# Ledger of designs, part 21: VH-VL binders against Mitochondrial import inner membrane translocase subunit tim50 (timm50)

Target 1, 142 residues: Mitochondrial import inner membrane translocase subunit tim50 (timm50), of Dictyostelium discoideum (Social amoeba) (q55c70r191to332)
Amino acid sequence: PGGKKYTLVIDIDALTEITKTSKYPTLYKRAGLDFFLDHLRKDYEIYLYFNGNIPQNKYEQLQFKIDTNGKYFTGLLYPETGIKERNQFSKKIEMLDRDPSKVIFIDAASPYDHPNVINIGKFKSNSKDKLLIELLPVLESF
Short names: E, the ipSAE of ESMFold2; O, the ipSAE of OpenDDE; V2, 0.75 times the mean of E and O plus 0.25 times the DockQ between their complexes.

## First folded at step 18 (VH-VL; framework fv_enfortumab)

Design v01 (from u04 with heavy chain S31K; at its last look DockQ between E and O 0.65; V2 from the best seeds 0.60)
Fold by OpenDDE, look of step 18:
Structure v01 (fold): chain C 142 residues (1-142), chain A 121 residues (1-121), chain B 107 residues (1-107)
Amino acid sequence: as target 1 above (142 residues)
Amino acid sequence: EVQLVESGGGLVQPGGSLRLSCAASGFTFSKYNMNWVRQAPGKGLEWVSWISYSGSYTYYADSVKGRFTISRDNAKNSLSLQMNSLRDEDTAVYYCARETTDWDSWGMDVWGQGTTVTVSS
Amino acid sequence: DIQMTQSPSSVSASVGDRVTITCRASQGIYSWLAWYQQKPGKAPKFLIYAASSLQSGVPSRFSGSGSGTDFTLTISSLQPEDFATYYCLQYNRFPYTFGGGTKVEIK
């Protein structure tokens, strides 16, 4: 898969917070996000996953806000209609057409346990957040 | 004034081809996602195709997949719909419609007056 | 694909009447529903977004409600200029899908 060792699927809610202030939502990046993605892209094929409550017409704009130069993300993923929460990972893998053993999913809120799923929680703006920096060495050790 | 103007409609035989155009003015065209929506005579609205502001992403209704191609030229403020293998059921008024750039305030807020496509033997 | 079932297909009403139009999605679309008004020979007009938010310039007699699968458009007091065909539109997923439309006619 593009010469990368692993495929990384990351929920947008794990990386960013989209707040509805007035009629214009603002996207806040988790601390260290650029650094996190820049390092991981060396060994990982990275996909940005959008939750079901985000309309597809906004995917590109959101991607642009996170990855303005198109440097980090290989593609976008989203749940197909009718997918149960417990089957999300399987469906994501199916969409990617990758070896499941080489796919890691960073989830904001995982409803199921799976060895390849890392739940880091939904991001809420916090200046003291260091989760991505702490997670980076783990992911780089694979 | 914000405006969309469709053109290119006409009479064509089944199996024929037609290219519709939509000229945008009064706004920064390159910042807006665009749609084609059609309406058969006496019928309801049917979404046809969508293209992102950059043109990087496109989507189509199943009824036109493989036959229609949406494209845009941001430098010319132009949206296009290439229609091939036309069928009788493609007969309709075709509208181009702009999507809002607001995150939560989404909608097709600007429409052209439409161009008529008639497919008939 | 997400199917949008709109009802009724037509309604006869008088000026001052309360008119309610329903739109049902075949699956959950959260609040990603818009309402449009169309008059004969004219392009559709954008009325409501996100199920319940009025587009700028739309009279307050129009209101939208609902979330998930069931949505309603309400005209609290029908005015002469409100006789038209109304459409719901889901924009949660592609393909976008319109309801079948509701023609509001004069009684």
Scores: ipSAE 0.566, ipTM 0.863, lowest interface PAE 1.0, mean pLDDT 91
Fold by ESMFold2, look of step 18:
Structure v01 (fold): chain C 142 residues (1-142), chain A 121 residues (1-121), chain B 107 residues (1-107)
Amino acid sequence: as target 1 above (142 residues)
Amino acid sequence: EVQLVESGGGLVQPGGSLRLSCAASGFTFSKYNMNWVRQAPGKGLEWVSWISYSGSYTYYADSVKGRFTISRDNAKNSLSLQMNSLRDEDTAVYYCARETTDWDSWGMDVWGQGTTVTVSS
Amino acid sequence: DIQMTQSPSSVSASVGDRVTITCRASQGIYSWLAWYQQKPGKAPKFLIYAASSLQSGVPSRFSGSGSGTDFTLTISSLQPEDFATYYCLQYNRFPYTFGGGTKVEIK
């Protein structure tokens, strides 16, 4: 929180797709990912959220592939950190110890509506969308 | 030949200290996460500690946290476990085990033969 | 911490029998469960990862199944070399935790 007014929590499935069928997986970045994160880190604390279908011993490898120089992410979150209740972000985000009105969630899927959740869909590596770049004006208008 | 060899076990008094070593050969040590696993006489397996391939992350079982320290020296192909404030329940055979970093799998696939630690008054 | 409850603690069986061993996790671990075999005086031998994926060189009579909290190791036709103690291990979250073990003995 100190020094930045907003916190961004991003589901890894909204940013990347990982082929899980090879010894050396290919991580496909959504178009504009590096520009998006580098632009927003000036005004946002950014957390990467791992869904529960990734064991904890893989987190360092994934973080490195997205953020090689360790400049984007303030921290990592995952299901046991409790920011979601039954796969939905909690309205009470006491675990982050932040003003809830200043925490924005970018989710790949959300079965329930929430004012602070932006659902941009799961990234599929055969997609050429520009949704991250299109989201920048929205996040900058806060 | 892929090999892990533990050393440094022995008899020690309660409250004492011991440092275990694990020498790796026959593979690129810095490409693997490493584990310590122990087994008390007549008992089951207990995971003790883990260190990532880079050495940047470590984790411990609750039973040893604050007393044991895992470390690695990738230049010397060596894994270590510093054990302080030893207790009777720390008596066990201690194994080092390499853990794959392959994305599509997991495994503690190569184990040492173990080194015995006995904590006795 | 995730507790692994393994059952039975012991099973008595004959060559050719089908043997089933179960593990239950205290919370969901998806499929991030492994199985190990250990003979007296030896280090554990890795059998199965991801609940059902057989490690290279492990005989096809071994199989694993399950997801979430309930997992099973099956030996379809027990061989003399299969008399050993078997352990499950969850590796979803640290600390990793083993089950208590199942000793498969000759009847």
Scores: ipSAE 0.588, ipTM 0.868, lowest interface PAE 0.9, mean pLDDT 85
ESMFold2 (binder alone), look of step 18: mean pLDDT 94; pTM 0.953

Design v02 (from u04 with heavy chain N33Q; at its last look DockQ between E and O 0.69; V2 from the best seeds 0.61)
Fold by OpenDDE, look of step 18:
Order: C-alpha cells, then structure tokens, then sequence
Structure v02 (fold): chain C 142 residues (1-142), chain A 121 residues (1-121), chain B 107 residues (1-107)
C-alpha cells in the first residue's frame, strides 16, 4: 500500500472544528495538526474521513483547507448511508481494501470499541489543546 | 449580472454525440461548483453531473456514467458536457446550474435558460 | 442511492389557501435539502434551504421544515404567482436526487 507501513484514517471532526453559521465556513485546526500530519506521512498512508453529516460537495474545499498542498492525505473516506454503528469499522476497512491489522482509526466519537480505533474526541477550538502532540509519539512507536 | 448560458443542443441520432457548453459571466467562475441538470419533456428534474471548483472531482448519475463527461475551463469561464452514445431517454432540456458557496443556505442558485437535446432516429 | 418521495404529485388550490408539500428521503440526509419552484418553460428557481433559509426575493409565505427523512414546504397563503411545480433536492450524497415534483394548480 504505497510503501507505507500502516494506514491511518482520521475523522475530520477529530482534527478540525467547522463552523456552518456563516456564508463561508470557517475551519479551525487542532493545534499542531500540520506538524502531526507531516511527521506521520512518512510511515502512514493517511486518509481523511468525513462523517455522514458533511455533504460530499464540501469535501474538496475542506480537504484544501487542511492540506492545501496535497501532501498529507492519500485519499478521502466517507460512510455509506445506512451503516450500522456496530459495523462502521468493518465498512471503513472495506473501503480501504487494506489489511485490517495495519489500519488505525483516529475517531472523534467512536460508538464501538476496537483495538485499532483511537478515540480522541471531537475537536472544539481551544488554544491549549495538546492532544495531537501527545498522540504523535504513540503513533510513531508502532 | 450573474448569468449562465447553455449551448450545443440539437437533434442527434441514437448512438451519436453532442457537446454542450455553458458560458458563465458576472461572477468568479472558479469559485463555484457546477452541475448539469436535465428535464425530459413533461417530466421532472434529473441531476446529471457535478464538478468541483478545480475539476478534480466529478460525479455522475448512473444513467449517464461511462457516456457523459463533465469538464470545466476556469480560464474561459466555461462548463462542458460531452455526451456520447446518446439514447432516446437522453432527450431533455439540459441546464447548467451553479451551487452557492454558502453552508447555511446551499442550493443551485443560478441556472441557465437550458439547451434542448433531442435524440431520435 | 437516496430516493426522494415527493407528495402529493399534484394539488388543486385557490388563492389564499395553505399548501403543504412533503418530501421523504429513503434514508437520513440530515438537513441537506433544498426546494425549487419551476414555471412552464422556465428554469427552476431556488427557494429554500432546509428549514431555515429563504433565498433573497422569496416571499415570507414560503417556509421549510424537517430534518432526517421528512421535509415539508409550506405556502401559508397561496398567491396567483405561486401556481407552479415544486421540487425537493437532496445533496447529502451523490448522486443528487430530486423529488418527483408537485404541481400546484388553480382550483
């Protein structure tokens, strides 16, 4: 899979906060996001996951706001409608067509427990947030 | 004035090809995602195709997949729809439509007048 | 694909009447729905986004409501210029899908 050791799937809500209250959405990045993605891309194939509440017509715009140069993300993932909570992980893996043992999900709100799923919570703009920096050594140790 | 103008429609035999064009004016074309929507005579609206700002992403209705190709030239403020292997059921008025940039009020807010495509032997 | 079932297909009404049009999605689309008005020989006109946003120039007698799978367009007091065909559109997922349309006719 692209010569990478692992595949990393990251929920956009875990990385950013998106405000929909204005004509032009504002995307707030979790602190250290660029550094986080830049370090992980050497060992991980990284996919950006969009949850069901984000329409597909917004994917490119959001991806661009996070990865303007297109150097971080290998691709985009999104749930098919009707996915049951218990089968979300399996469906995500099927979309990737990767060895499940080598796929790690960083989820904003995981309704299921799985050893390959790391739930870091939905991001809300906070200047004191250090979660990504704290998570990076863990992911690099794999 | 914000405007979209379709062209390229006409009469074609089944299996034939047509290329529709949509000329945009009055706004920054590259800042908008675009659609083709068609309407068969006396029928409802049917979404045909979508293209992102840069053209990097495209989507199609199943009814036209493999036969139609949407493209855009942002430098020329133009949207195109290449239609191959045309069928009788492709007969319709074809509209180009601009999507809003808003998140809290999304819709296709600007439409062309439409161009008529008639597929008949 | 997401199917949009629109009802009724037609309705006869008089000026001043309250008209209600419903769209039901085959699956949850959150609030990613738009309503359009189309008059004969004309392109569709964007009316309302979901339940809260009227487009500029759209009379206040038009309103939208709903989320998830059930959505409603309401014309509180039908005016002569409102006789037209109305469509809902989901844009949660590709392919975009329109409802079948509702023709509002004069009684």
Amino acid sequence: as target 1 above (142 residues)
Amino acid sequence: EVQLVESGGGLVQPGGSLRLSCAASGFTFSSYQMNWVRQAPGKGLEWVSWISYSGSYTYYADSVKGRFTISRDNAKNSLSLQMNSLRDEDTAVYYCARETTDWDSWGMDVWGQGTTVTVSS
Amino acid sequence: DIQMTQSPSSVSASVGDRVTITCRASQGIYSWLAWYQQKPGKAPKFLIYAASSLQSGVPSRFSGSGSGTDFTLTISSLQPEDFATYYCLQYNRFPYTFGGGTKVEIK
Scores: ipSAE 0.576, ipTM 0.861, lowest interface PAE 1.0, mean pLDDT 91
Fold by ESMFold2, look of step 18:
Structure v02 (fold): chain C 142 residues (1-142), chain A 121 residues (1-121), chain B 107 residues (1-107)
Amino acid sequence: as target 1 above (142 residues)
Amino acid sequence: EVQLVESGGGLVQPGGSLRLSCAASGFTFSSYQMNWVRQAPGKGLEWVSWISYSGSYTYYADSVKGRFTISRDNAKNSLSLQMNSLRDEDTAVYYCARETTDWDSWGMDVWGQGTTVTVSS
Amino acid sequence: DIQMTQSPSSVSASVGDRVTITCRASQGIYSWLAWYQQKPGKAPKFLIYAASSLQSGVPSRFSGSGSGTDFTLTISSLQPEDFATYYCLQYNRFPYTFGGGTKVEIK
């Protein structure tokens, strides 16, 4: 992307819910997910953040379910990247090598008191919320 | 019958090259992630390389980065390992191994018989 | 890279003994650890995944435990067919790494 663009890092739990009780788990998308990502990729580098207990050998399968044609995500991040330390947004990330002041994190965990973190909570597949769509004006104001 | 058969091993000089192949049969090859694992004589197991089911992602042990290239041809049910700039320490039996990718499990559950690579001057 | 320290390097044991093998990871790997058995001249045999889940066909005398950095394979009552070398493998992050192996030998 280049230029004045910001970097958006999105916790996979803010976008989807994955059932873990089957041999072939189902990934449920939050309402408006595809529109949200397609709209924002024009002006943002978008990274998918794998939070929690997911081994790296599952990442391609999960990325494919969200971004089948490879058009949304610039890359993938995970806890060892250092973007969150002790449940707080980190000023230093090991994998991304970006100025943290230009990195916006869409988090699914407990609220942070930090201007670059937007917490929209974990998506549950029985929810029909419109939070992704409601977030667009905020992200367009940057 | 699920099978993996390695080939392409042999004697090679230091600095030389060798290409290993692994022929897969009896299962849907393109649905599985694949590994190369090696074992030097009298030594333990060493993971060498991994390739995702589509071939879009590859990873290597530090000891082989820049010298070895894993690839797959899903139309031909074959896995390959191109080995360049070979060294004495690359002498080993090389196994290809199928990796189960079920959400609720993991394992390199099917292995070939191995093919022997000897690097000697 | 994640280093796996496996101990002991060898165990001399008799049929019926309890054998305990440990692996320590240099950083947290959650439960993404597997155990393999290997006999001379053979490919490794898959025993345990996710630290504690037995692969189909593995006898119940084998068990695995642990999470985070410290993991254990236990053979509750050693049988003649269990004399082999055992390896742990972490598969949380690339590169995958094996432990150094533990040779279980007849006393």
Scores: ipSAE 0.598, ipTM 0.863, lowest interface PAE 0.9, mean pLDDT 85
ESMFold2 (binder alone), look of step 18: mean pLDDT 93; pTM 0.951

Design v03 (from u04 with heavy chain N33H; at its last look DockQ between E and O 0.68; V2 from the best seeds 0.69)
Fold by ESMFold2, look of step 18:
Structure v03 (fold): chain C 142 residues (1-142), chain A 121 residues (1-121), chain B 107 residues (1-107)
Amino acid sequence: as target 1 above (142 residues)
Amino acid sequence: EVQLVESGGGLVQPGGSLRLSCAASGFTFSSYHMNWVRQAPGKGLEWVSWISYSGSYTYYADSVKGRFTISRDNAKNSLSLQMNSLRDEDTAVYYCARETTDWDSWGMDVWGQGTTVTVSS
Amino acid sequence: DIQMTQSPSSVSASVGDRVTITCRASQGIYSWLAWYQQKPGKAPKFLIYAASSLQSGVPSRFSGSGSGTDFTLTISSLQPEDFATYYCLQYNRFPYTFGGGTKVEIK
């Protein structure tokens, strides 16, 4: 087991939006998502983080819509690990058995400030921003 | 008609093994998550294990983790539970139950009749 | 693991009574709680999902409420066929966990 030097944890709400609650929901991807994930998987272990009111039994359906061939994500993470900020961030990543200084969290909510958290806001399907592409140089500088 | 039928129960000594099967019919098996739930004599319900619709994810109750293995064969509409290192406390009726994958709902809505496992010396 | 504490463990009631059963989760589970009915020798029958949504074919005298950690199943007017054991189940996180059950008995 020789994983990458850095680990990226990305909130699903920063990457996608589900626009209808129905038997067959529609999931919209943020612009540049596939390129972003495919580029970063070369150098990062990538975890998909669920920070919403979504029961765990729905996670595979969502993951499949984002990563149909299982190429991007190393695994899935959930919110039941503790409170953010000061030491709570380190406890949340303890499940990864990784150095906390080498774990970067891409957040959709408005958390307390933390040097390893990059907050890019919740994606709305009407947005055609290039923020994911703009993050690549930043993430490559670690 | 939607139906689940368990089989493979029986009497076994502590430390022994059994394989339970659940045959599904009347629905698209690969569209449902599957569960095993057990009930010891005179006791309440205990969730045992779950396998996702694709078979890619499995979860277990702590009491059986490392000893039981859930699996499914979507081509044969079959669910299995391999039970190793059996203990007295594993004595129960074992049910298989399908779980809906609809986004707007949830339910273990169809259950089998159960198969009995007895662990006794 | 999320522990589900169900109360009371049993209740004696008469036909026509209002029966209330409570489940408490050891941590927040939002509304991801289901209720099941079981009669002796039978598989459980699915009643309610998402704390308050009735499964098709369930009589309207059954209702569920609650969110977070505290949940209630109510039978507004107990009928003869409602004498059974009732279980809550949280399905927010694995492992899924049942409550200990509430036996509703004829007085």
Scores: ipSAE 0.660, ipTM 0.903, lowest interface PAE 0.7, mean pLDDT 86
Fold by OpenDDE, look of step 18:
Structure v03 (fold): chain C 142 residues (1-142), chain A 121 residues (1-121), chain B 107 residues (1-107)
Amino acid sequence: as target 1 above (142 residues)
Amino acid sequence: EVQLVESGGGLVQPGGSLRLSCAASGFTFSSYHMNWVRQAPGKGLEWVSWISYSGSYTYYADSVKGRFTISRDNAKNSLSLQMNSLRDEDTAVYYCARETTDWDSWGMDVWGQGTTVTVSS
Amino acid sequence: DIQMTQSPSSVSASVGDRVTITCRASQGIYSWLAWYQQKPGKAPKFLIYAASSLQSGVPSRFSGSGSGTDFTLTISSLQPEDFATYYCLQYNRFPYTFGGGTKVEIK
């Protein structure tokens, strides 16, 4: 798969906060996001995962806000509506057509336990957040 | 004045081809997603195709996949729909509709007057 | 694909009447539903987005409600210019899908 060793699927809610402040939603990036993605793209094929609450017509704009130069993400993933919680992982894998053993999911709110799923929680804007920086060595050690 | 004007409709035999055009004026065309929506005589609305503001992403209804191609030229403020292998069921008024990219609002808020496509032997 | 079931297909009403139109999605679409009004020989008019947000310029007698799978368009007091066909539209996922339409006609 593109010469990359692993495939990384990251929930957008784990990387950013989209808030409806006033009438204009604002996207906040988790601290160290650019550095995080730039480092991981060396060894990972990175996909941005959109949760079901985000309409598809917004995907490009959101991707652009996170990855303006198209440098980090190989593609976009999203669930079909109505996917049951216990089947989310399987559905994500099916979308990728990759070796499941080489797929890592960074999830904002994982309702299931799986060795290839890292739940880092939904991001809320916080200047003291260091989660991505702390996670980077773990992902680089694979 | 914000305006969309469709053209290219006409009578065509089954298996034939048509190319519809939609000319945009009065707004920043490249800032809007664009849609084709059709309406068969006496029937309801049917979404046909979508193209993102940059043209990088396109989507189609299953009924037209593989036969229709949506495209846009932002420099010319133009939207197109290439229709191949036309069928009787493709007979309809075809509307182009702009779709907002605003975060606080959404909608196909501006529509053209429509252009009529008739597929018949 | 997400199917949108709209009801009723037609309704006869008088000026001043309260009119309610429902739309049901085959699966959850959150609040990503829009309503349109169409008069004969005319393009559809945008009324409501995000299930309950009124488009600018639309009279306040129009309102939308619902989330998930069940949605409602309400005209609190029908006016002469409101006789038309109304459509719901889900825009959560592609393909976009319209409801079958509801014709509001004069009683």
Scores: ipSAE 0.719, ipTM 0.887, lowest interface PAE 0.7, mean pLDDT 92
ESMFold2 (binder alone), look of step 18: mean pLDDT 93; pTM 0.950

Design v04 (from u04 with heavy chain Y53S Y57S W103S W106S, light chain W32S R93S; at its last look DockQ between E and O 0.53; V2 from the best seeds 0.45)
Fold by ESMFold2, look of step 18:
Structure v04 (fold): chain C 142 residues (1-142), chain A 121 residues (1-121), chain B 107 residues (1-107)
Amino acid sequence: as target 1 above (142 residues)
Amino acid sequence: EVQLVESGGGLVQPGGSLRLSCAASGFTFSSYNMNWVRQAPGKGLEWVSWISSSGSSTYYADSVKGRFTISRDNAKNSLSLQMNSLRDEDTAVYYCARETTDSDSSGMDVWGQGTTVTVSS
Amino acid sequence: DIQMTQSPSSVSASVGDRVTITCRASQGIYSSLAWYQQKPGKAPKFLIYAASSLQSGVPSRFSGSGSGTDFTLTISSLQPEDFATYYCLQYNSFPYTFGGGTKVEIK
């Protein structure tokens, strides 16, 4: 806890898409990503969650591409090696050593039926949605 | 020509220390993650350590954690392995290896010739 | 830690034979697997990455397949220069782990 009321855990696939079908893969950021993270970091601890489909040796490189100055994320979460090495959580929530009722998971995959999980779908680079911006009032009301 | 050249191997007594270095040339060293891999006489390959391209993240095999320290100097294109509290089991040929930068692939695509470390009484 | 079980530990084969080597991961690693060839006294040579992608300059008689936990390296027609020890490497999670190796030797 940094004295903030809530913690966000955000699946990387909700924020970005990495194209893996070209010789020179690129990272695409969801529209409004920087505005979204910069506004929420004032009231939220924010963790970037990597799913197991990304090899661990890429995590820091991908974090750097999203958060070049290290100002958005309080930390990273890993499927196998969470913030603490002892406990699992269903999506590693309990490994944050935080009150689970105050941890909000922004999920990209199939709906996860948990009261603190908000599913906004995987970002695809052909989508020009405003979902991150539209989610701000909901998250700021907590 | 992309090259990695290890040096600093030698004979040392148990409990001693040794510092290995790896000189890189022919590529932009600061863009690549780096590894140390070792092979004991007559044995298989054992991964030892990894360092990110910036040097900000490191990982170690359990067998060396707390005794070995990987580091890099991107200005000098050099990778180092500080080995302390050496044991007989650390006797091996030590290789430095470059990790590929392709975002969808990984692997140690360039290896040095190795440097030999012998720990014996 | 992810353990890599490589089999067989050795195989005796003749030039022209088809050779198949298997690696099994103790937990899922998707396709984060590489194959290496090593000859005595030499550094390992990179053959395959991402389970099935052939490194540039590697002969097409080498191929890789598999995903998840079960992986295979195949040499379709063994050549004299292919007698060596082969290793798989998982790079999905730290620590990276090698298989125990498969020595391919002349019959």
Scores: ipSAE 0.458, ipTM 0.793, lowest interface PAE 2.0, mean pLDDT 84
Fold by OpenDDE, look of step 18:
Structure v04 (fold): chain C 142 residues (1-142), chain A 121 residues (1-121), chain B 107 residues (1-107)
Amino acid sequence: as target 1 above (142 residues)
Amino acid sequence: EVQLVESGGGLVQPGGSLRLSCAASGFTFSSYNMNWVRQAPGKGLEWVSWISSSGSSTYYADSVKGRFTISRDNAKNSLSLQMNSLRDEDTAVYYCARETTDSDSSGMDVWGQGTTVTVSS
Amino acid sequence: DIQMTQSPSSVSASVGDRVTITCRASQGIYSSLAWYQQKPGKAPKFLIYAASSLQSGVPSRFSGSGSGTDFTLTISSLQPEDFATYYCLQYNSFPYTFGGGTKVEIK
């Protein structure tokens, strides 16, 4: 399709749960994730954001587990190590060569006092989770 | 037995080229991220390059960026390092090293014996 | 780039001694740190992760601690086979960076 009008940056912890207790990492998708991303990619450039506590060498395999066919994500974003939480949003914006007014962040971290940040919290595997389905109409209305 | 075996080292003049190889055995090579690490004579360890398990992503140290190319052939269980425009400071023992697949860590848990590269006029 | 400052560069110790090696990162690397042992003419050997369980085959006298920027490798009671050079490695972000190394020598 044509050019995208908006940019969506989504924290991986908002979309998935990654277990660190097993020998091999297990990734659990939030309910409706594929549907969520498939619908939003029509109007959004979607970037997957990794927290600094995830080693960079894990980014590709995690992205692949979420987007096996490479359909959803335009790219990856990640902060520099040691970034203070209060400055994370500003750093995220600086990482994008986009109009800040057209960038929306779906975050799992502490709330930012900014209208373009939607904090949905860190995901933990829950069969009753409906947050993405509830959020989709809001994002589609922009 | 899990094993990595480097080869391809030798003597080369400055500006020359050399291709190192690393043969993997005893594990599912395609499941592991791989590294090259080097050690100059009497010096410490220096990370050189990284390649993802699929080969889709690569990273390089600034000291070798634009000159070295890391690649892999998962069908042949082989890792390679193409070194061009070699300099005296590239003289070192070159190791290939496997990253662990553990969920709570990503250190290099298996190393080859190393292959020696000497750049000298 | 993340700089890893390792100290001391060398230490003389006797069998049975407690040896402590420190690595400091120039910025936060959380827990993405590993320790290695290298003996002359040999490839580095993986020892332990920061503040984690021992790697298979590594003696219990080796332990790691720390998070953020400061990390420590401790050998509770040095054995003859422990005389070697030790390195820390951060693997949180590219480029990966090693500490400068610590040579543990016989006193």
Scores: ipSAE 0.384, ipTM 0.818, lowest interface PAE 1.4, mean pLDDT 90
ESMFold2 (binder alone), look of step 18: mean pLDDT 93; pTM 0.950

